# Designs tried in a protein design chat: VH-VL binders against UPF0179 protein Maeo_1037. Part 29

Target 1, 145 residues: UPF0179 protein Maeo_1037, of Methanococcus aeolicus (a6uvu3)
Amino acid sequence: MDKRITLIGSKIAKTGNEFIYCGVLEECSECRFKKICHDGLIVGKRYRIVSVRSAKHPCIAYGDGVKVIEVEPSNNFTILIESKKALEGLTLSHSDIQCNNILCKYYNLCHSEGMPEKYKIMELHEKIKCPKGNSLIKATVSTIN
Short names: E, the ipSAE of ESMFold2; O, the ipSAE of ESMFold2 at other seeds; V2, 0.75 times the mean of E and O plus 0.25 times the DockQ between their complexes.

## First folded at step 15 (VH-VL; framework fv_nezutatug)

Design g4 (from k5 with heavy chain Y108A; at its last look DockQ between E and O 0.72; V2 from the best seeds 0.70)
Fold by ESMFold2, look of step 16:
Structure g4 (fold): chain C 145 residues (1-145), chain A 122 residues (1-122), chain B 107 residues (1-107)
Amino acid sequence: as target 1 above (145 residues)
Amino acid sequence: QVQLQESGPGLVKPSQTLSLTCTVSGYSFSSGYYWHWIRQHPGKGLEWIGSIFYEGDTYYNPSLKSLVTISADTSKNQFSLKLSSVTAADTAVYYCARDWDEGDHPYAMDVWGQGTTVTVSS
Amino acid sequence: DIQMTQSPSSVSASVGDRVTITCKASQGIRTWLAWYQQKPGKAPEPLIYEASTLQSGVPSRFSGSGSGTDFTLTISSLQPEDFATYYCQQARSFPPTFGQGTKLEIK
């Protein structure tokens, strides 16, 4: 959800592209852009480019230079939600689906580990056939906290 | 057997806060899902104001969201609407409503209150 | 926001007529559409949910059809108690939105 300003190689600086931040290169220890390029990014985290500035800047790591970009974390997940709770665009408080059938093919969509306290419904998909008869719909959600 | 009834002042002065309460009878607020406020301006169509989920989450029409507060008192089986800084444009019939019980999808309304007319004037 | 457009705005009909009212969504809403009937001085009443399913107690002369963007409400043989204003409402995407209404008047 939180947008940040950073720099990335000019060849891959396109709106909609995603990347995984891998950390500070050894060459960047004395770079004047080090703080802007690396501050606030988490190693291993995926980011999506939301805007690109046209100006190029020189960079040791990228031979064609870098561009200023605005990025946000890429947080979308697929889960199952009780159908009567689910309207596209709502932010819901997470609640467990009461089911202990660990052999169910949908178990991991009903019991996702590390779910945030709240999530926003980005898109509703199809209802599924729950073996216990729960009325559930598959949804793409954003885990923006 | 489920009945909803709006209550509150019928006349409100500009810049004041409009406060309405919906009393639910024959059904527990906590047994429902979403509970809604809707209004209808004179001679015009329906406008959804906002809703509250039985566990407390609230949702507001983006055109009104900075002016609207919805809350619930489950011990009284009631939920309430506040609109701040009202103007003559807020003159309308105000309805409370329950999410559709027979449906398998939210945000359609099956039980409506009888409506309460609110006039904003000096 | 998804815009809901009803047609016609008003229709005049006689008892016994077949009447259709249309509702068009500005984007696909699958079948997540409801119809309401409102008589003068009264609250709206539920007619149809999920495009085509009648609410319990609604007479079978009412029917709904459609999916995606185009929906119809049909009254197969108009009765005196059917003269009212009819609203469609989408429940696909937040916020829910209503059509502007169709007033059904007696000729």
Scores: ipSAE 0.714, ipTM 0.880, lowest interface PAE 1.0, mean pLDDT 87
Fold by ESMFold2 at other seeds, look of step 16:
Structure g4 (fold): chain C 145 residues (1-145), chain A 122 residues (1-122), chain B 107 residues (1-107)
Amino acid sequence: as target 1 above (145 residues)
Amino acid sequence: QVQLQESGPGLVKPSQTLSLTCTVSGYSFSSGYYWHWIRQHPGKGLEWIGSIFYEGDTYYNPSLKSLVTISADTSKNQFSLKLSSVTAADTAVYYCARDWDEGDHPYAMDVWGQGTTVTVSS
Amino acid sequence: DIQMTQSPSSVSASVGDRVTITCKASQGIRTWLAWYQQKPGKAPEPLIYEASTLQSGVPSRFSGSGSGTDFTLTISSLQPEDFATYYCQQARSFPPTFGQGTKLEIK
């Protein structure tokens, strides 16, 4: 009962991907898809894509068009944390990892947008091989509400 | 050489607050990660009480959470333990400890204080 | 909480013997296990972190092994100064927990 249908850019429309709903853009105010794209979504809330329909539709905001997706609210998501901070079950204060290598395959895990002030570590996964030499571990974390 | 030293009263009456201070020498509190309090009851094993991260966040054993407070005074290179409403069951040797410096994972301890015995009796 | 169970509770051995102490976790802890040595009247001292890595200055006769739930501490040739109680401690999941200890007595 908490799943919703919406549209998102074709390049990021993959099952398992997550996004933060940022609200209706001015460019979308007159869009024929405005209701489907935006109704029922909460500004600032994270959502996870659970299914993707293959058909593309044109969109002014996404140059490669959009796809219909089914989403659900996401309380858990994956980030990278400094290994020396990370014990499963702790609630940490969010701290950005200082790195500006935008070509790194882990960039988005190190620089997650819309992070809450605090998060709880639900599960630790593998350490990754940071090109810059930082000691980082992949973790599933939960928002504190 | 890094040294930790516990200080505080060795005798505390029931229902009072136990208050201990750990003084860090040869190392900056702010250079570490987690700093711990652990106790050892007579003839028993070790029990983790809680920790403080160098930036201020605190973490407590769930069995003690409502009774324990840990704080730090970085200007004195110290961190402290307060345990409220003590009973005879809180009689123990109390240790402070530093998170393991050589490790790549938290919550193991490489430097321990000498320990201070606290007796709770009426 | 993850329970840590040490075996045996006490060991008597002679100088030169190989001694093995075991530690079992109630859940998988990967290799996030530490070993400590505590001599009578003194604080615990670090021996091994992350299951198998010796702390600087620890004699090479000490070794640790294991992953998951089953771990061992081995002293390859027991020395008189090794009389102590040994504790394992998991650092997999909050809160950290210790084994009940294994007392090593020299015959």
Scores: ipSAE 0.683, ipTM 0.881, lowest interface PAE 1.1, mean pLDDT 87
ESMFold2, look of step 15: ipSAE 0.688; ipTM 0.886
ESMFold2 (binder alone), look of step 15: mean pLDDT 90; pTM 0.928
ESMFold2 at other seeds, look of step 15: ipSAE 0.678; ipTM 0.882
ESMFold2 (binder alone), look of step 16: mean pLDDT 89; pTM 0.919

Design g5 (from k5 with heavy chain Y59W; at its last look DockQ between E and O 0.84; V2 from the best seeds 0.00; counts 0 for: pae O 2.3 > 2)
Fold by ESMFold2, look of step 15:
Structure g5 (fold): chain C 145 residues (1-145), chain A 122 residues (1-122), chain B 107 residues (1-107)
Amino acid sequence: as target 1 above (145 residues)
Amino acid sequence: QVQLQESGPGLVKPSQTLSLTCTVSGYSFSSGYYWHWIRQHPGKGLEWIGSIFYEGDTWYNPSLKSLVTISADTSKNQFSLKLSSVTAADTAVYYCARDWDEGDHPYYMDVWGQGTTVTVSS
Amino acid sequence: DIQMTQSPSSVSASVGDRVTITCKASQGIRTWLAWYQQKPGKAPEPLIYEASTLQSGVPSRFSGSGSGTDFTLTISSLQPEDFATYYCQQARSFPPTFGQGTKLEIK
């Protein structure tokens, strides 16, 4: 596995969170931490935070500072998809599930953070019992290929 | 009731482009999910050619991918197949089909067109 | 691609007979299998989705069973209108694929 050390805004530095690396910002061009913050990350690639160090560091781009994190590539992740769209091997355009029930046990699978514009269905799992009656299936998807 | 009807020339010369149109009646193309083209060679089974999603995305049989284009004209409630550089091997009955509308799993066909025979011959 | 193999390629039977035809997938497809009937000169028509669910208007003499790789279509008592070619089709993964067909003929 290619794990990396980087920094991210302290508010979003939580184990299990995922993000897409968007590159070096202009504000970071003269930053003391530019190397550790940006080296070894690939623009457009999704990463998962696997550990967070508690110490904050100053950052021009983040008013609450940054924390040191360890990340790994996140090529595959689990979401819920409308069952009628979901054939293994298709590349779909992402479409939000219209539901605002934040107390639902499936909420985070319906409203995954950092969703790409398109994804490929790598594997279908079980259909779930949606409280609102939506026909949804759990799927492992990839943002690559 | 929903009906699908294929139209286009029944005879196409080798190396030309085969063009077919499926007209949807009694149902809106935009209300469906996937829409398919399928063909059947003389004395042989069925071969899935490709599909289009109502929002415009397309998928093609990998064996045909560089030769196939599927498109839709929502204003006419139609979707079309173009198959380029045809040979005698493309002689078949061509069907359009709707994805099973009332199911909760894709890529089952529920309504088929009548079929149109296309012969590729000099 | 998932290959779908039907057996037998043809079967000869009499009105009133019980007929079973089989479809085997090269990989597990759970129950994501359909059966279609095609009469001469006509388009295929759906019989069964999800391995065992009869479609509306299909007579109850038709039934489907199976999961994983091995599937069957059974006609409990043949009627004259059942002489046709039958195709299975997997809907597990892209691209969808059909069996080669089983022709049911009058003995």
Scores: ipSAE 0.653, ipTM 0.872, lowest interface PAE 1.3, mean pLDDT 88
Fold by ESMFold2 at other seeds, look of step 15:
Structure g5 (fold): chain C 145 residues (1-145), chain A 122 residues (1-122), chain B 107 residues (1-107)
Amino acid sequence: as target 1 above (145 residues)
Amino acid sequence: QVQLQESGPGLVKPSQTLSLTCTVSGYSFSSGYYWHWIRQHPGKGLEWIGSIFYEGDTWYNPSLKSLVTISADTSKNQFSLKLSSVTAADTAVYYCARDWDEGDHPYYMDVWGQGTTVTVSS
Amino acid sequence: DIQMTQSPSSVSASVGDRVTITCKASQGIRTWLAWYQQKPGKAPEPLIYEASTLQSGVPSRFSGSGSGTDFTLTISSLQPEDFATYYCQQARSFPPTFGQGTKLEIK
């Protein structure tokens, strides 16, 4: 019941990829696959692709066509949080960590793209050795929508 | 020397709202992280009521969430607790506390107020 | 909620005795545990954080140990000022929760 069959552009139809469902495009209003492509998905919700069927179908939104995929809601991210803020189960407001070291191996965990305004801490993991000495802990967080 | 002091009425009637204020001295509310309210029932242990973050967000014990409001007045260096619809079960000593200032982990209380006894009685 | 269970509920002891108090969590809390001391008529005071780190100003006769679910507070040689109630508290997950307390009384 959490899983849903839908369609997505062939180039991004890979198991493990995630997307944010943005709703029905005007170009899709007369599409043969409109119902299957859009029914059951919630606008603004993030989904993870769990399986991909190999057959391509034509689509005006995707030049290389679309593939049938099975998706499930993707609510969880791994990020770094200031350790002194981080208790499991709290809902925090997102704030950027003050660091601009783009070459840091942790950069993507400190500056995760697509972070919501608020998140709930689901699990705390290990503290990391920040090259700049920030006190940070790795956490799995859940979106608040 | 950081000091916290609770103030408010010691006697409250059932169904009324309990209102307490914590005054912070020797330390700025805005310099801290979390600030807590905790209570201790007669002959029983400690119960965390809720907290407020220095930027304004609040969290409440789920058992009390619909009845509790915590707020701050940073210009007076104070934060307050309101507990609505009180019953005799809310009779307790109420403490305010600062989150551990020197630590690297939240929700340890390092400085406590002296406590104020609140009795809920007809 | 993570439940914290202390034992014993009370203990009678004499000055100079070694005293141990245990605290058990209903789920693993790593080392995110604090101990507080509360004297009669007074607020709780921090004693130990992170299971084993003494708060500044706490005498070295106090020590803490443990990880996961099982934790111990030890007073190596009891002093007159140590007669109090002791509480453990987990800081692993929201909401923070306390043990029911262990009362240390004069024999």
Scores: ipSAE 0.500, ipTM 0.810, lowest interface PAE 2.3, mean pLDDT 86
ESMFold2 (binder alone), look of step 15: mean pLDDT 90; pTM 0.934

Design g6 (from k5 with light chain G28D Q55E; at its last look DockQ between E and O 0.94; V2 from the best seeds 0.76)
Fold by ESMFold2, look of step 15:
Structure g6 (fold): chain C 145 residues (1-145), chain A 122 residues (1-122), chain B 107 residues (1-107)
Amino acid sequence: as target 1 above (145 residues)
Amino acid sequence: QVQLQESGPGLVKPSQTLSLTCTVSGYSFSSGYYWHWIRQHPGKGLEWIGSIFYEGDTYYNPSLKSLVTISADTSKNQFSLKLSSVTAADTAVYYCARDWDEGDHPYYMDVWGQGTTVTVSS
Amino acid sequence: DIQMTQSPSSVSASVGDRVTITCKASQDIRTWLAWYQQKPGKAPEPLIYEASTLESGVPSRFSGSGSGTDFTLTISSLQPEDFATYYCQQARSFPPTFGQGTKLEIK
């Protein structure tokens, strides 16, 4: 519910896209958009783009410029979890799924960015059979207790 | 052959702490996933108390959460239950159980201890 | 918490009878349900996982079915060793919960 206005690179400024705010870059210290771009965002927090304005603006950090976007916190997102760990409503400590197959269609669900030390399982979906033989289940998880 | 055995005092006074230990034999505690405590009140059904994951995370029935502590001693292949401030309502048979080892879904109990009766009485 | 309600609370039957015990969940649990058998003075023993998968060594006269909220355990031809109390247990959502039990008695 904490919607904010900010700017993001024009190539990734699309409604529904998500990103992790990484803080103010060194080269942004003199930028005229610094306040609008960075104020109110929490370092390490995941956000979802809910609207995009079409106008582009120049930006040192994004070579093709930036667009004004409205974002909201993305506290719920989908990952793959080892099936034997996963009961709805548990809060699990995050642990790696040991797999380095970057070409796997499930790679980003196994290696989700912005994982906290602990997460709560909100809903379990279908089981996935990993090509490496891992028994995995798709889950919607929350970073909020 | 995997066996679980509960041990501890059979009689506990009100307001004291109930302490039970489950000894695992024929299987390493660290090879399992979740390890459970379940109790059965006289003439009633089963109530899940809590569990411990082999890496140490604990999970408690919300109805008991402030009263329960589960811990493990991996060097002894044991895990333990403490229930504080007991009353007569805590009189039950207490079981420990292993999470289903061969499955791919948690919180089914495949091996149970034989149970130990705990009576809370002055 | 997901409430599990078993019916009947008790059933009286004879050796050779077919018996059906039901378990109803207060919300959808897909097929994440187990059945346990408990004989007097003994611990529960697993009978069925995942609504319908028999534990190893369980006789084929036992079967489980159902999904969602309605589940059944069927014993096709009772044997003397089947007189016991039967419990269902959901594994959909924390905390796991059990039905109140169904006592199967000899007629």
Scores: ipSAE 0.705, ipTM 0.895, lowest interface PAE 0.9, mean pLDDT 87
Fold by ESMFold2 at other seeds, look of step 15:
Structure g6 (fold): chain C 145 residues (1-145), chain A 122 residues (1-122), chain B 107 residues (1-107)
Amino acid sequence: as target 1 above (145 residues)
Amino acid sequence: QVQLQESGPGLVKPSQTLSLTCTVSGYSFSSGYYWHWIRQHPGKGLEWIGSIFYEGDTYYNPSLKSLVTISADTSKNQFSLKLSSVTAADTAVYYCARDWDEGDHPYYMDVWGQGTTVTVSS
Amino acid sequence: DIQMTQSPSSVSASVGDRVTITCKASQDIRTWLAWYQQKPGKAPEPLIYEASTLESGVPSRFSGSGSGTDFTLTISSLQPEDFATYYCQQARSFPPTFGQGTKLEIK
């Protein structure tokens, strides 16, 4: 499994939370936790917290200290896809759904931040009722390694 | 209305490349979504070979290894199949097909070509 | 790959009979199943999409039902033009796969 131990600010150290690893800060260059905190994490990669240890430790970068966490890569996104494109197991080229209704309750699933150029459909869920009548299906997709 | 027609050699020697073209009439290739190749072996059922999406992405049956290539020529309203290193096991009737146009789910075939028989023998 | 198994392999029936053909999927495919009819020397033609939606022009004596793994094609009163081979096909996951076919013959 790709699980790792690291540390994160105590206020965001909750199971189920996700974060993007931003790399080693100058302030961390001589930190006693540097290896555990940073080793094996990939800059720009998203991680999901799977467990949190209750003990809080001091950290120069986090004023309220840090907690030990176990993380795993967060490789999956939930998005809306045009239903006629969507077969489980296909790798699709990303294309934006052309809609500017910012008041739509599905807006963020149609305009997902951080989408890769290509993605693999891992699981199809339910079709949704698009206010504009677009035929869309909710899908869990994975980034292409 | 929409018609699909397969064309290509009916007899191919082992180890050569089988090459077929599907000509689409009454409908624009670019208006569709997926376009498929399917074959039917003598006395057996149907086997999906692969598909091409109108924007160019291709998808191949994993069982056919890296032997399959599908391409399109939008200006001629055609898409093509190449199967390399053929053997007698590739003897079949070959069909091209269009993805169901009226539906909202992919990989149903609504229009099929007439089929073309390809025999692989020395 | 999802395996599609049809039963029976062959059925002999008379005009006017009710005929039922079944298709089983090796895993859940929801309702993402099609039925095709193929007459000798001809290409397959669509009958039913989405387990139960008839293709345009298909007579109402044809019906489809089922979800999950078990699906049925029914012809309520067999006509002479219905003698053919019938195939099911799943569209749940890549790659799409077909059943082996059911041949419907005159008794």
Scores: ipSAE 0.718, ipTM 0.900, lowest interface PAE 0.8, mean pLDDT 88
ESMFold2 (binder alone), look of step 15: mean pLDDT 90; pTM 0.927
ESMFold2, look of step 18: ipSAE 0.705; ipTM 0.894
ESMFold2 (binder alone), look of step 18: mean pLDDT 90; pTM 0.933
ESMFold2 at other seeds, look of step 18: ipSAE 0.695; ipTM 0.886

## First folded at step 16 (VH-VL; framework fv_nezutatug)

Design e1 (from k5 with heavy chain Y108F; at its last look DockQ between E and O 0.89; V2 from the best seeds 0.71)
Fold by ESMFold2, look of step 16:
Order: structure tokens, then sequence, then C-alpha cells
Structure e1 (fold): chain C 145 residues (1-145), chain A 122 residues (1-122), chain B 107 residues (1-107)
């Protein structure tokens, strides 16, 4: 478990939240906090926020400023899977749920950023009522590597 | 209307490889999800051997370790089982089966083949 | 692996009787349990999915109930065609596993 200090937008700086580090933006090239924000994070890796410090700092990339956070790498995350594919203990190949409704309350569970090519189902949760009529189940999954 | 039919030798010697083929008719292999092999040994009841997903991923009963290989030939609408290093304990009726098509939960079987008896004997 | 234990191993009953067969899982499987009927000389056939959903074409005298670890298959009025072996099967966790079977004999 490799914990790391970094900064993230104030809106999403809450313990338990997860994010995928997407790299350094060109807007950040002259930022005084660039090293703390970006050093030690791996592009494409998923991180979980384990603590948040209350002070806000200005940031050009985050309009509401940033907060200092402690993060750790995350292998486990929650997604929605087509129920007919999902047996606890199987390793599935990634398959997009075909839905473009970005206003759906489940959108981020259907379209999780950083979805691995394969994942193992660690635990199945409840089936959900999809507005489009898809038969979906929430699952905690783990990356293979 | 959908039918599954097992084929292969009925007698296999110990230490040889058992090979079976399941031919699917009245339904496309690619329209299904999981396709299964199950066997029935007297005294042991039904035992799930393994499955293949229509896109090619395979899953095997851990109790059979690396002895099992399942593959598919989509152009022939077939999938097959190979079980290596057989012993008398592998004597059983072997079934192929389709995953339940109309449900929303995997690993329930709705259509089974007739079964083929395989005897492992000298 | 989740073990499935059926009770009784065999039962002898008369046409018209109400018969119950039980299946117990070694850990919780919610309602992810199926029942199959296997008549002599034939492959198993589905009766019930997800503990209580009758497969199409199955007579209404068959019913299933239960959740968690304890499940029951009931035949409300036994018919001559119902002599068979009955299996439960869980699909909560890989690998899927079957009960050892319950043989129903007609007196």
Amino acid sequence: as target 1 above (145 residues)
Amino acid sequence: QVQLQESGPGLVKPSQTLSLTCTVSGYSFSSGYYWHWIRQHPGKGLEWIGSIFYEGDTYYNPSLKSLVTISADTSKNQFSLKLSSVTAADTAVYYCARDWDEGDHPYFMDVWGQGTTVTVSS
Amino acid sequence: DIQMTQSPSSVSASVGDRVTITCKASQGIRTWLAWYQQKPGKAPEPLIYEASTLQSGVPSRFSGSGSGTDFTLTISSLQPEDFATYYCQQARSFPPTFGQGTKLEIK
C-alpha cells in the first residue's frame, strides 16, 4: 500500500472518493504547486482519497481551488455489469454498456474511467433499475495486475 | 427447437486424452453467452467441468486443475472438451449445455444435450 | 466452493401426495438457486430458476421457495411422470455446484 500526498480539486476532495490520474496539463507548467500535484502519480492509475486537509489553494486547472489530500492506489472499484455475464469469482473482459445518457444517475457506474481490459468480480451487490431497461447488477471488481 | 448433441469415443484408456464435441443446431453459438460441459458419475452426481463464453474466454472447475481444455469452432457451431490424463474416476455421462437464454442470471442451464457415456478402462 | 446438501437422499411416495425436497447451501446464495429434474435415461431438465421462478412449460404443481441457505422444492400433487431424481444448483459463486440429488420413487 503506497500512500502519497497530492492536491485535487476542492469539489472532489472528500475521503473515500476515487479518481484516475490523467497527467499534467499545459496550464500547470508554471504552477508553483506542480511538483506536489503531479510527482509520484502514475498516468492511468486509480487512487483513493484517504484524508483531506481543509485549506484551499488557488489552481488554474480547478476553478474552485485545490486541497491537499493523501491517496493510495486502488485495485477495487464499483461498476455496473450486465447481469447475465456476472458470476462472483469470474474474470470478465471489459465490455462497454451501450448508453449515451450522460444525465443518468448511474452513468459513472456504467462508464467508469480507467476500466481495465479484464477484471475479476469480487462481490455482487443489488440489481438496479436501469432507465433504459438494461439488466444490470452492481459489483465490486478488482484489477488483475 | 434448439438441440445440443455430444459426440466422441465411448471408450478411452487410462492416461489418454478424452475428446468430445458438442454440435449446436437451431441456435447460433454466438447468440448465447456461456456454454457448459457437465458430467455425471454414479455416486458423485452432477459435476460442472467448465464453460466457454461466446467471445472465447474459458473457465474451468478448479478441482480439475489444468487437465481441462474447452474450445469452440464458431464456423461449425461447435464447442469441444479435452480432458487429459484420464483415470477410472473420469468414467461418466458427459453433457453439454447452454446457459439460460431468457434469464438475467448466468450459470443456470436451460438446454442440455442427450449425454454421451465415456468409459475409462483398460 | 459452496456445498449444496439435499434432503432426503430418496423418498417413496404415491400419486397425489404432496412432496417436499430441501436443499441447504454451506453459505448464503441469496435466491441464486436452480432446480433440475432428471428422468431415467434422460438429461437433466430445468424446473425452477432463481429459487422460485418456474421455467416455461413446467406444470404449476411444482413450486420453489427459500433464500439465503435454505430452499425447498414442492410438488403439490404427485403424478406418475414425476418419478425422477431432483438436483439443486447454486449460481452465486464460481464454480457452480450441485446437490447430490434426491431420488423420488413412486410406490
Scores: ipSAE 0.591, ipTM 0.848, lowest interface PAE 1.6, mean pLDDT 86
Fold by ESMFold2 at other seeds, look of step 16:
Structure e1 (fold): chain C 145 residues (1-145), chain A 122 residues (1-122), chain B 107 residues (1-107)
Amino acid sequence: as target 1 above (145 residues)
Amino acid sequence: QVQLQESGPGLVKPSQTLSLTCTVSGYSFSSGYYWHWIRQHPGKGLEWIGSIFYEGDTYYNPSLKSLVTISADTSKNQFSLKLSSVTAADTAVYYCARDWDEGDHPYFMDVWGQGTTVTVSS
Amino acid sequence: DIQMTQSPSSVSASVGDRVTITCKASQGIRTWLAWYQQKPGKAPEPLIYEASTLQSGVPSRFSGSGSGTDFTLTISSLQPEDFATYYCQQARSFPPTFGQGTKLEIK
């Protein structure tokens, strides 16, 4: 299991929440928790919170403090893919779906952040009704860095 | 009307590289999605060899992966198959095929070439 | 790999008969199955996509049905021109795989 202990802002420290680790903040260079906050995390990787300790600790960067959490990498997630590209078991090169409708209820599945250059299709789900008329299918994918 | 035509040597010696070209007419290679190579051994069924996506990604039958290379020349509207280190077991009719254009599910074939027979013999 | 098994291996039937050919997948493929017809000396030609959708130009005497693991191709009134070998093919998961074929002989 590739689990880690770290700290995150108290407002988002909930079991099941996910985040992308963005690196050491400038304000944290002399923080007494710097090692615990940042050691073992990979910049750009997505993590899922699996446990949260209740005590808050002060943090220069977060006004309401931080909490100790345990995290694990989140490598599988759901996106939308053009149906004509999508065969289960293929590794596809990532390409953007051409759509700028930020009000679409599927927007975050069409424009998932943190997508690597390539991903493997693990499971295909249902086709969706795209308002723009694109032929899209939901898929669980695995990111392999 | 879309047509696919295989071309290449009909006789190949063992251990050599089999090299075939599929010429696409009446349709642009870049307008399609996947383009396939399939073969049929004497008196037997069909075996999918591999495919190339119009943007260049390639996918190969795992049983053949280290032996197969598929490439495309979009300026000539062609895609090609190379199969290295051939043996008598590679004797077959070889077909190229286009992914189903009218549908929205990949890896069904709608247009096939007429096939070319390749014999591997010394 | 998903194995596709066809039965029967061959069938002899008379003109006008109703013929049914079956195809079984080793695991569920939903409806992601195609049927192809291959006449002697010719390339395969598509008949049916997605288990039941006839390709343009295919005579209406051909039909397909099934989902999951069990699929059928039916010819409602056999014609002499239907002498051929029939293949099913799954496109559920990589790599695509074909059945071993069913030879239809008109007698």
Scores: ipSAE 0.699, ipTM 0.893, lowest interface PAE 0.9, mean pLDDT 87
ESMFold2 (binder alone), look of step 16: mean pLDDT 90; pTM 0.933

